# VH-VL binders against q9sjz6, part 2

Target 1, 219 residues: q9sjz6
Amino acid sequence: MSMECVVQGIIETQHVEALEILLQGLCGVQRERLRVHELCLRSGPNLGVVSSEVRLLCDLDQPEPTWTVKHVGGAMRGAGADQISVLVRNMIESKVSKNALRMFYALGYKLDHELLKVGFAFHFQRTAHISVSVSSVNKMPKVHAIDEAVPVTPGMQIVDVTAPATSENYSEVAAAVSSFCEFLAPLVHLSKPSISTGVVPTAAAAAASLMSDGGGTTL

## First folded at step 2 (VH-VL)

Design d3 (framework fv_guselkumab)
Fold by ESMFold2-Fast, scan of step 2:
Structure d3 (fold): chain C 219 residues (1-219), chain A 118 residues (1-118), chain B 111 residues (1-111)
Amino acid sequence: as target 1 above (219 residues)
Amino acid sequence: EVQLVQSGAEVKKPGESLKISCKGSGYSFTSYWIGWVRQMPGKGLEWMGIIYPGDSDTRYSPSFQGQVTISADKSISTAYLQWSSLKASDTAMYYCARQEFYYGMDVWGQGTLVTVSS
Amino acid sequence: QSVLTQPPSVSGAPGQRVTISCTGSSSNIGAGYDVHWYQQLPGTAPKLLIYGNSNRPSGVPDRFSGSKSGTSASLAITGLQSEDEADYYCQSYDSSLSGSVFGGGTKLTVL
């Protein structure tokens, strides 16, 4: 079973350089540039009242465009789930062909919105493989208008911390992520992402929710 | 089989209103976009706009914004293109087409010829 | 006037190779948007020939191929046959117009 542990936060753009320096101190490898065109698909009315999110990711820094599909499931529930400070959810991520893209809209999905994420990422292999991305989330004023992208939350950037997990090790991975969050606490406050009942929130709505819930920098 | 069937040819006078239709069959009508394309006599193809019938999300070419209205009735799997007041320059063949995720058009209607003359 | 530029006509003999160009700008093909190609036989609706720069729908012979580089795209037809005589249109997306755009069309004559 593929799962992931996730925490998110926001950071003022003026503090991003300090966070990057801190992250560089932890990493034996150089910073990875992040420039991803993301198509966010939502299930259409013919699939019922509960929507699901399918993200189609194109890495714009690769010599030849490649597409990846990411399907995100709901948060883990049941006895003790609310005691975990990290979001644990099912996740499927795979490389996709153009035929698979056609398959999603044929199954009732429609394009909900497009995003351009620009920033950087670091990968840490310790008790768990932890990925940290810091990016501006940009909305396109027109479909596929990459060069005209405008920040969703001007002056703020999103910090995503993710780690792959399984049903056998998610508690250990969640603990590792939580410990990592404590290390980043001087610069950014990371928390469990908000979720809504029956509807998967958009990235833009998630960013707005993080700001409203008191996300941000500790500098 | 997947098919788009358009309404028949129309002969109109300038100033009249008109609504032409495009009926989908053989697929989930609410799962695909429907685009509209104009072809003036002896000229090339011009994209007019698109609609997602599932929620009526509609987008227009700037050249056609305010000139026509695109709509859909998902209960009868039909998309529409409408003019409030026709002009002689609206004389053209009008195609509807199912648009794919890449905004390419994979299934085309047979076309509706609209002639506007006094 | 069309936003994408195609030659108004091309011609070839049976068995030859012809190429139809489609030239855009930084707001469409140059911005990375996909290019699609359509074939229109006289008196008929257009038919999708190539989608997403280089993919063929079922039933389209591999004699038809598409490519994209920089601000331009090309449709190549090898082993030209008489039934290929038609009008060919390229289509992409234009960010400055916020919509799909077509080329002016190219009439292919098989001599």
Scores: ipSAE 0.000, ipTM 0.432, lowest interface PAE 15.5, mean pLDDT 79

